VH-VL binders against q8mxu4. Designs and how they scored, part 3

Target 1, 107 residues: q8mxu4
Amino acid sequence: MCDRDDCASIASRCTGETIICAFVESITPPKIRDKTGTYELKCPFAEGFTMEIGDLFLFHFVFDGSSEKCTRLTPIPKMLAMVYEKLLKDLRKAKKEGKMIISPTAN
Below, E stands for the ipSAE of ESMFold2; O stands for the ipSAE of OpenDDE; V2 stands for 0.75 times the mean of E and O plus 0.25 times the DockQ between their complexes.

## First folded at step 1 (VH-VL)

Design r06 (framework fv_romlusevimab)
Fold by ESMFold2-Fast, scan of step 1:
Structure r06 (fold): chain C 107 residues (1-107), chain A 121 residues (1-121), chain B 108 residues (1-108)
Amino acid sequence: as target 1 above (107 residues)
Amino acid sequence: QVQLVQSGSELKKPGASVKVSCKASGYTFTNYAMNWVRQAPGQGLEWMGWINTNTGNPTYAQGFTGRFVFSLDTSVSTASLQISSLKAEDTAVYYCARDTLWFGEYGMDVWGQGTTVTVSS
Amino acid sequence: SYVLTQPPSVSVAPGKTARITCGGNNIGSKSVHWYQQKPGQAPVLVIYDDSDRPSGIPERFSGSNSGNTATLTISGVEAGDEADYYCQVWDSSSDHWVFGGGTKLTVL
């Protein structure tokens, strides 16, 4: 079981379900990006959705050690995307200034 | 080297059409949005809109619908701007510039050299 | 639509510090980018995300952004810094890039 869900670590992930909050970086090839880097998907984006560069989603992956399946895409509404945008900006600013970031997951 | 190279200057009469091209090299064309920015003589930078290089979908700023068309030829990594029914007020330098549009945290880091379009009778 | 306000001109003596402001409603919640444009040339990104410098931009260039005002600061100004400077933000409410009107920096 892995408890680190981000683009930089996805290639070395443990078996099981992983949820990554990321932006669509490119459609062909399918790439997503988060604060840790970019990851090229081994599965195409789900049918029924029109993906555009910059769209924010929760990407649900299942790894069995030998294959990757993208099981679900959950779009994040624009209002909530703006909240994430501000939080990412605040995080970047705090890191640039060397300040400690206190979060609910820090314990 | 990452670069955008635009077509040469154009001198046109009112009512004519013009097509300005912007050829990308040194990066994956479809991974970056392409913007068009206009600058009239002695004036500031005016954003005209962008085109999604992966889907081909254009977005136009207010004032740049109808006579202005953004297009792509992905086989040669080229974006184009067509202006129809040219007017004297279209006289300007037209720039292409790439960006990612990620949360607005990155600016337009690579620009074409500009194409001067002069409309005179 | 969102509007960015810049002073039309700023004058500074060589070796002194120039400050160019960019005013916008709650601009501190946005990421501000700054471009330098010399006569006859395309704009060059000199500051992105409020205060980051692209590779090749001298340390004399710095930026800040809080409240309703972002500022581009150029210390030890040189004659070669004469240019028009533009601020820019992405307005997520309209999905549009917005440029300021530009500031002409004159080195005396």
Scores: ipSAE 0.013, ipTM 0.630, lowest interface PAE 7.0, mean pLDDT 80

Design r07 (framework fv_romlusevimab)
Fold by ESMFold2-Fast, scan of step 1:
Structure r07 (fold): chain C 107 residues (1-107), chain A 121 residues (1-121), chain B 108 residues (1-108)
Amino acid sequence: as target 1 above (107 residues)
Amino acid sequence: QVQLVQSGSELKKPGASVKVSCKASGYTFTSYAMNWVRQAPGQGLEWMGWINTYTGNPTYAQGFTGRFVFSLDTSVSTASLQISSLKAEDTAVYYCARGYDILTGYGMDVWGQGTTVTVSS
Amino acid sequence: SYVLTQPPSVSVAPGKTARITCGGNNIGSYSVHWYQQKPGQAPVLVIYYDSDRPSGIPERFSGSNSGNTATLTISGVEAGDEADYYCQVWDSSSDHVVFGGGTKLTVL
């Protein structure tokens, strides 16, 4: 984790260990979305997790600069609506600042 | 091309049941939520709920529990809405619509053409 | 439940600018989508995520969202724009999609 005490953005991730806060955008192919955009994962989602589009996870990755390995997924329950509202507000703010492009046809 | 094609119009008597189908093509069915939206004659759009196409888990809006059932047949990329014990008040055009995700506020970018369900004696 | 309020009707002359409002408590913190529905047709997404246009939607359609009001603006209105317009948000507290009541745009 690039000495961060919060989740790193996918677009600015460091090589080595990175923790990313992101929503599940697509299961097949596996895609996650954070405030910087939508990114297709080169690794599949961990088996054993019940995942739904829109679920929020902490994704733990190990990067060597050219490859990535998903090491852990920690779900954040949707029941924490106030946490989701704060995150959605942050994402909307990022969009207004030009930090993300959201397309309804992301296929 | 990405499209949703719904089944044809239905004329039913009160107390009957109806099943409206919505066949998706041109995209990976399980990567998008499927919404159901109703529009009674002369009225606005009313969200009925959505179904997660990957897990099969439905969420029903208030007023659409019990008689309304969302289901999937992923082998043919089809979502279905079943309405049991039909009432005159169920007369409406029923739409299926592809939902993006929570980050876009569940915007619906592709809509079926609609299925008219008329319930009359 | 969260409520979106739209005026029931708006009239505009051809070539002028129409503004359709969508009122909601703190709606500026929500993502607002706009749909156009012509008689006998399915709705068409014309604005998503407050102000973005899907491919194929003309530039004269624009959107804004701040405070308690989101607005769909249609400049250079054409007869073909006559339709019902609906705003829509997703309310995270209820996990429900919410539509406004719709605004009938009449081009006279």
Scores: ipSAE 0.006, ipTM 0.603, lowest interface PAE 11.3, mean pLDDT 78

Design r08 (framework fv_romlusevimab)
Fold by ESMFold2-Fast, scan of step 1:
Structure r08 (fold): chain C 107 residues (1-107), chain A 122 residues (1-122), chain B 108 residues (1-108)
Amino acid sequence: as target 1 above (107 residues)
Amino acid sequence: QVQLVQSGSELKKPGASVKVSCKASGYTFTDYAMNWVRQAPGQGLEWMGWINTNTGNPTYAQGFTGRFVFSLDTSVSTASLQISSLKAEDTAVYYCARDLFGEYYYYGMDVWGQGTTVTVSS
Amino acid sequence: SYVLTQPPSVSVAPGKTARITCGGNNIGSKSVHWYQQKPGQAPVLVIYYDSDRPSGIPERFSGSNSGNTATLTISGVEAGDEADYYCQVWDSSSDLWVFGGGTKLTVL
């Protein structure tokens, strides 16, 4: 499994999948917030997972052309929010290193 | 206030079995995975495996299958390690340690039990 | 099968800087955690995610990780820092935690 490392390591091992680190800003409609802004997701949050406003998650997306779907979520306790900066930095680093990353955006 | 408290030391004969317990307090037990780590006398740390505190599903490192069993009693926030058919080579300090992020990602073991010494001798 | 290599011992004078290395193939692509273990005590996490420090750990402790070597740096070393230090990574290919062999830091 690729879910046992930081964002950069996870992205390098999970080909065909996009990983983004963000805070949940709204459940209905589904919105996430990262360092660059707030994004509304066109795909609903994956079934079987619970999310609260303010939670930090790693979102795993499968992009199939014109839509997105979230395939995996990893909750990060709010008390560890400072880890968010490192995860976001590592994700951007992995993308620049040519790892298999698809950038999911609310479009 | 976050603590892992382990059971007391054990002195056993070869062929016996032992059960080491690890009681968690000060946090939500099911938010963190529980790891087991062994340290033989004068040796380094050796990871034995972990147990998912939400599902009760254990994962064992190679070399810790068969005689070693991880279990939970979530009603009392306790994880347990049972070792059967004890051998002299099982003499070690056994630690429980929670994973920093618990269930889905392993980001280091931030809280450890005090350790349980298991001595196997005739 | 993934192996982390640490020097068995490092000695340092009080007030000076100690550097403890952890070697591993392409370890810079992994997240390294560091533990301090004093005699008769359980390990204590002193650095996680290469360079982050848990609350309660002095700023004298820092970490780095690049290429094939991760390093734990302890500045202004005090007698109380004398301990065994272990590095650790998650090896996704084998699905297991891997610890280094440990380094005994002596303050003399």
Scores: ipSAE 0.005, ipTM 0.571, lowest interface PAE 14.3, mean pLDDT 75

Design r09 (framework fv_romlusevimab; at its last look DockQ between E and O 0.06; V2 from the best seeds 0.00; counts 0 for: pae E 8.5 > 2, placed apart)
Fold by OpenDDE, look of step 2:
Structure r09 (fold): chain C 107 residues (1-107), chain A 122 residues (1-122), chain B 108 residues (1-108)
Amino acid sequence: as target 1 above (107 residues)
Amino acid sequence: QVQLVQSGSELKKPGASVKVSCKASGYTFTSYAMNWVRQAPGQGLEWMGWINTDTGNPTYAQGFTGRFVFSLDTSVSTASLQISSLKAEDTAVYYCARDEWLVYYYYGMDVWGQGTTVTVSS
Amino acid sequence: SYVLTQPPSVSVAPGKTARITCGGNNIGSKSVHWYQQKPGQAPVLVIYYDTDRPSGIPERFSGSNSGNTATLTISGVEAGDEADYYCQVWDSSSDHVVFGGGTKLTVL
């Protein structure tokens, strides 16, 4: 499995959770894209979200071995893409070091 | 204006060491990862690894561990490749090439050094 | 390890269209970059993100990527296009940059 949080890596994930920053490449089928590649979502976009091609989002995914759950979507201004790239790297490092736990918020 | 300038050709004997330098100019050195790519005579491009110019953390490709060392001198925007215990099969052109791995927008290896020929012969 | 497969050589007449393929398992899910290398010179990025052209690269150069094959297309081939072309990806499983074996484009 991959240590990175990106579109190319997420397809190889079996368990756990991750947050990736990616653009919406297509709505039907739902595909997202980042610098590493594209990923076709196995779950539909969350209801109540209006997405357009080119929109930038943080995607929170939870994997249980066979099922993908997109538990949270956060819209990001495109100009902040580089900032969030760094934030995600820091978050990943913190998680690896046991300093943070990435968890979805219960509704 | 953006460029990578590498050190000159090297002729070494087996067992010796060589250090190839790559000086960056025209851009923020620490904003781009630096890759090293080897090309043996008449062969294709071979990725050796990269170094994070911000943290100094190197990643080596399989087959390029041990004798190959990436280093930085950020004060002069220079990346270096050191090869120890040189072998004849190390004879090749070595390139440094930047990419935007450290940022979200990735444009591939968009700037390359001119290459440094290292010849290892007895 | 992830492998990219290119034909060793492609020949094309001037003015015609050259297509250089790059095969890889599910390569369509990856971002493919292409480099041109002329004899005695460093490689030059000609396509990134499958389809995008860096500044200064002619529109004659285009790229596509789907399924298991990425393709570099050079329309209206000129003598100056004779070079070696390499495809490249990043493999997340190994955290390695991977180059194809290269394709020698000969302009007849």
Scores: ipSAE 0.025, ipTM 0.724, lowest interface PAE 4.2, mean pLDDT 86
Fold by ESMFold2, look of step 2:
Structure r09 (fold): chain C 107 residues (1-107), chain A 122 residues (1-122), chain B 108 residues (1-108)
Amino acid sequence: as target 1 above (107 residues)
Amino acid sequence: QVQLVQSGSELKKPGASVKVSCKASGYTFTSYAMNWVRQAPGQGLEWMGWINTDTGNPTYAQGFTGRFVFSLDTSVSTASLQISSLKAEDTAVYYCARDEWLVYYYYGMDVWGQGTTVTVSS
Amino acid sequence: SYVLTQPPSVSVAPGKTARITCGGNNIGSKSVHWYQQKPGQAPVLVIYYDTDRPSGIPERFSGSNSGNTATLTISGVEAGDEADYYCQVWDSSSDHVVFGGGTKLTVL
């Protein structure tokens, strides 16, 4: 199952899948930022997207031990932000209430 | 302690200008957006907009895009609101209030200044 | 722009439960924050993210949000709870903050 991390917690992740909702802070080197800090990606930004500093994305990561793979980026345009706002709210609520259980070692 | 301290009350004539300052202390100033909220006598809270304290980029609510200017002096952790061409209808209490500026999940305005009363007497 | 609607006033007897509503189209998909403002004072955040209570806010303050209505509930109302209460959301699509019109809670 897909976990939820932030810029601070993802640096410690070594296995599993997770998502981060974050802003693009830098393209070269590739960095993202949220309320917990800044994280420099070990993978390139996806080719074929036009990304600018300040853009908001859902970043999907897969970790296979000690390597990081950025497998999907989902842009959050303002027209669709309502849907993603609700999705993020539901994930936060489920995590806070203990309803979402994601095993760090599930394979 | 986290604190926002605003400048003192102002009595102005129509057509004048005023600058309301909001000095932050006890936290990293550039980690939180600064909002400006107006409250006319006997009325509710009216959001005027906010300023990104990291970039200095302001966002103004509809109706506040003309005579109202947000600015920063990050060297002294201070946000300012300038109101030009004052009208009697600008008579209100003006609040600064911080919230988180970097993330999609919004936590509300957790710290407010004490308010600055601007009175425009015609 | 997004609109939040609150009743102008609510009266409640001491020790009873006050319920203050905040109406908005599909507000259940948003996170609602509540502020208490006593006369001559700045607002104070009392509930955020629909249900969460900042440190120092009594447990008798609670919130809920579903469908088109969010509700601030104050159980065991005391005279010191007499204040104006505002709901607030951030509308991510417009990047704008929206306040409700406010509700005056009177403890009779």
Scores: ipSAE 0.013, ipTM 0.612, lowest interface PAE 8.5, mean pLDDT 81
Fold by ESMFold2-Fast, scan of step 1:
Structure r09 (fold): chain C 107 residues (1-107), chain A 122 residues (1-122), chain B 108 residues (1-108)
Amino acid sequence: as target 1 above (107 residues)
Amino acid sequence: QVQLVQSGSELKKPGASVKVSCKASGYTFTSYAMNWVRQAPGQGLEWMGWINTDTGNPTYAQGFTGRFVFSLDTSVSTASLQISSLKAEDTAVYYCARDEWLVYYYYGMDVWGQGTTVTVSS
Amino acid sequence: SYVLTQPPSVSVAPGKTARITCGGNNIGSKSVHWYQQKPGQAPVLVIYYDTDRPSGIPERFSGSNSGNTATLTISGVEAGDEADYYCQVWDSSSDHVVFGGGTKLTVL
């Protein structure tokens, strides 16, 4: 079940782990934007990453069902966006061919 | 079963405002993003942006901010586009189109409204 | 800004095969969708995710996408296929949906 009561964050859409590709829309407050809209995160961005508005990141969220946790941010600079697009395409192709399970909660 | 029905054509003067509506039926409205696409006379398709039907958050393409507003009325499964301070260059057919966007999958726009012609002339 | 390039027109005789190209830098890394638009009508999705057909689209429509070129192939072309065809991608660099300029298919 997705917990939509914490509507300010894309991570609130589901319980468990969620991986999303999104652009940095605002650093304070932390907001990300993907094709479906702009979402304000209820957790801050990790300190270890240099972020600028417009940067593309792969975000890994762990959601415990009652509050959001941003445990991992994998930076993908805009210059490498095509590499990420290829990854998404390869993942869909693999799923269609039955070669792997493509799920944010898979081990 | 699944359809998007848009409001009728509009003839407006420069400086006026117009609101185009797009009513969805036959599916769960909040499960699909709604895109807006413009087509000027004799020209190709131009993407204006989308709105998240679950959250109401709009995203505008470059060139479609300020005068253009995407909105929703989820109680009647309707998305709307409002254009303020109309200019002659806004003359076009405006389409709404749904797509199902998942983080790992970018779907095409599989259902389109019939289009709303907006003509701006003095 | 990401750009998709299509030939403005393609002519084909009835029963022959039409090929409409969509050029883009590393477009093979992106998912390409194709739309058919007849005069006075809304676009219709004919191919999604490079190769897949929506229900109701004839098997003579097919797609491919590799390197810098995606192609929509229409075999056994019929007069009713006369239309404008548009390719479309989502570009993660700009977070924009991008359409090609369109190709007018004329059946002689």
Scores: ipSAE 0.073, ipTM 0.650, lowest interface PAE 4.9, mean pLDDT 79
ESMFold2 (binder alone), look of step 2: mean pLDDT 93; pTM 0.950

Design r10 (framework fv_romlusevimab; at its last look DockQ between E and O 0.53; V2 from the best seeds 0.00; counts 0 for: pae E 5.4 > 2)
Fold by ESMFold2-Fast, scan of step 1:
Structure r10 (fold): chain C 107 residues (1-107), chain A 123 residues (1-123), chain B 108 residues (1-108)
Amino acid sequence: as target 1 above (107 residues)
Amino acid sequence: QVQLVQSGSELKKPGASVKVSCKASGYTFTSYYMNWVRQAPGQGLEWMGWINTNTGNPTYAQGFTGRFVFSLDTSVSTASLQISSLKAEDTAVYYCARESYDFWSGYYGMDVWGQGTTVTVSS
Amino acid sequence: SYVLTQPPSVSVAPGKTARITCGGNNIGSKSVHWYQQKPGQAPVLVIYDDSDRPSGIPERFSGSNSGNTATLTISGVEAGDEADYYCQVWDSSSDHVVFGGGTKLTVL
């Protein structure tokens, strides 16, 4: 099982579903970074989004066996740090209250 | 029992170096960040930075770059703070404190603290 | 850089309710933690994530956080609650921890 929702935990090849809040460290190869470390994505960043090094995103990971599936992301622009902090707090509150249902997108 | 035990007090002269250690027990050392917090005599708590115990990567607060070094010895579950070129203004109690960064719980607080190490720098 | 503001001191009579404030721009969007520090001792976490209590902390301790002010409330104050209290947040934009200046609670 994934013990934590962070880069170090997914780098250790945990299983299950998790949402990680992380910064874009590199576009090619695709790498994300949070307080616990850096993780190189097995899938490329989603099409249609403009991504810059240093951008903050919520990444939804689904692990089936040892492989990861990148199913969702919520782009959080640097300029909206206030919105970012509010969003993170609201997201945590919603999960605690059972209002969040996490489902992977079919590929 | 979960605890952090720090090394004993130090009395140093200006220009010397000091190493403060913080030994963890009762939990998985690499599953928590280790924060360093300073408190000068009669002053408040001042965050110096943290170190990722799994990767060894430190983050330093502004004002604590250069002379201050955070390090780990995971084989003995110990985090260390080294201060070089000591100055009188480094006189303080230095604390280590563990922190869980569980996004879903929102538990970013420092729930276990070392007892503190007094470092006195005097001529 | 993000700044937290606390009153330097608060006085309260035994058995009454003490309220210690922590001011910060839009602090209601951040998670606030509170620490108690008695003379000669290390700090103790008394409230985390705005309003949650760690195991072993009496129900007399509670917290709230909205708008620009977070508050630590201690009901039925006892002499043993006399201490310095610090609020703390993690500022996500800088990835740095910020402490308030501390409030000395005096039980008269």
Scores: ipSAE 0.067, ipTM 0.661, lowest interface PAE 4.2, mean pLDDT 80
Fold by ESMFold2, look of step 2:
Structure r10 (fold): chain C 107 residues (1-107), chain A 123 residues (1-123), chain B 108 residues (1-108)
Amino acid sequence: as target 1 above (107 residues)
Amino acid sequence: QVQLVQSGSELKKPGASVKVSCKASGYTFTSYYMNWVRQAPGQGLEWMGWINTNTGNPTYAQGFTGRFVFSLDTSVSTASLQISSLKAEDTAVYYCARESYDFWSGYYGMDVWGQGTTVTVSS
Amino acid sequence: SYVLTQPPSVSVAPGKTARITCGGNNIGSKSVHWYQQKPGQAPVLVIYDDSDRPSGIPERFSGSNSGNTATLTISGVEAGDEADYYCQVWDSSSDHVVFGGGTKLTVL
């Protein structure tokens, strides 16, 4: 069964991939925060995104056994916090039904 | 078999403290949050909060941020609820319940419950 | 402060279909779970993620969720289905679990 991840638990994860919903705590150094704590990202925020402190994101992490790869950043502005629940539900349904191509995946 | 076994019923006087334990077996304890749920006599289910069993960080529902303390002993796969300064209105059945979540298969709710621990507070 | 509203009771004749509602603002955007609780027993998860059935739960139990209403449906109701039923969501805005007030199902 897959472990549940949050800002506290992902600091010790070293294999597989996971998604965390968290707020931007700082840009330099890049940190995210959820209800369990703060995690310093091991990769920079993508240059193509406009972000500020307090923005809510889905962070997709791929772990290759020793380091984090930041492969996907989906921003969810804090004023739409209620909407991210619906987005997560829709993503789960799309994945279950084979409508979503997720790349890259762990191996 | 996945199982949560709680400590036995407690009879306490006002002002005392009580500790309810919840021992998990049959699964990786640190991979699932543990919820605490209260049910006063004849009343519905009331969520008290949860604890991240991986980090030990608790989250308390509104109204449970004072006299109620969640804790863990991961070496024996046990979550505990301590209630201090007991009041008559603390008389209830207290449940532990495992939270289950997997992003791709959905949020499963509370899929495994302890048998409940009755705490009775009377003079 | 997200609120779930359930009717206090529902009565249904044996063999008929019971429908228990759970009202909430935009509940269709949330994952709804349903619990059955018989007297003196711990709750049992009977439906999760709106409509999925855990292993061991009879096919007579089904669920739906759209708009502002989620519904637990029990077809072919039996006397053994008499229980209290609770809906539950996780509200991501507050990071709180919320239970409905419960519905007592009576079979008569």
Scores: ipSAE 0.037, ipTM 0.660, lowest interface PAE 5.4, mean pLDDT 80
Fold by OpenDDE, look of step 2:
Structure r10 (fold): chain C 107 residues (1-107), chain A 123 residues (1-123), chain B 108 residues (1-108)
Amino acid sequence: as target 1 above (107 residues)
Amino acid sequence: QVQLVQSGSELKKPGASVKVSCKASGYTFTSYYMNWVRQAPGQGLEWMGWINTNTGNPTYAQGFTGRFVFSLDTSVSTASLQISSLKAEDTAVYYCARESYDFWSGYYGMDVWGQGTTVTVSS
Amino acid sequence: SYVLTQPPSVSVAPGKTARITCGGNNIGSKSVHWYQQKPGQAPVLVIYDDSDRPSGIPERFSGSNSGNTATLTISGVEAGDEADYYCQVWDSSSDHVVFGGGTKLTVL
């Protein structure tokens, strides 16, 4: 029901955690886009953080009911895209094996 | 049983249009992406794009924009591909294929295919 | 664009092991799927997520993926295994599905 890691799923607000790989569609307001649709980000950005339209990010969200917490926002430089793909792949495997490491909640 | 059933073969002239349908049964139609794959005679598989069966949002591969349109009729669990301004090079077998995506389950790939629809474009 | 490279053909004697490679830049970071297509038929998913088999696919079929090469291995090849085999990935940078060129497996 809420197990998908995509923008459409986030919009439905679910419990649990998910990691989404998505492009920045807009900055103001901050919106991300993937193959399922768009989502307006609720994640805070660190001061000095630069985000541009077209940038690729990994977004880690934790949901508790209707509340959304952004635990991690990882920019993916184009030249490192495959490295992060590997990271996600390994994370999926870890999840399947019951070795999932939960990231700290966002501050 | 889970299956995708496509419409019959088509013979068209250049400049005409064709609409290929893909009817799903045996599963929740709106829970999968629907891919369209083209295969010209004697050639390999070519991904045309996919459509989100829940949102209706299509993604077209490079080279398949403009004349190619994906659509849905969720009321009858049917995905459709329309090709306008047909060219001889559009002669091919067109497949629909469902695909699921889940981060945690890691279940991807096109696990169910239609039987294919042959579209022949000739003057 | 991301490209997958397959040998155009592979020949193997019955009972032997066939290995079909799929090359791609750091393909080991991606999930590779394999499809079997027999003449006049639609493709059939035989391996997904590098090494997982869908229900109904014999254990003779296995997959691996590391570095720049994914491999579909068919042990104890049978005449019925003669077909075209395609590797496939999803490229996150382009949000595109990419197929290899296909490999024709001939059983001698």
Scores: ipSAE 0.026, ipTM 0.712, lowest interface PAE 3.8, mean pLDDT 87
ESMFold2 (binder alone), look of step 2: mean pLDDT 94; pTM 0.959

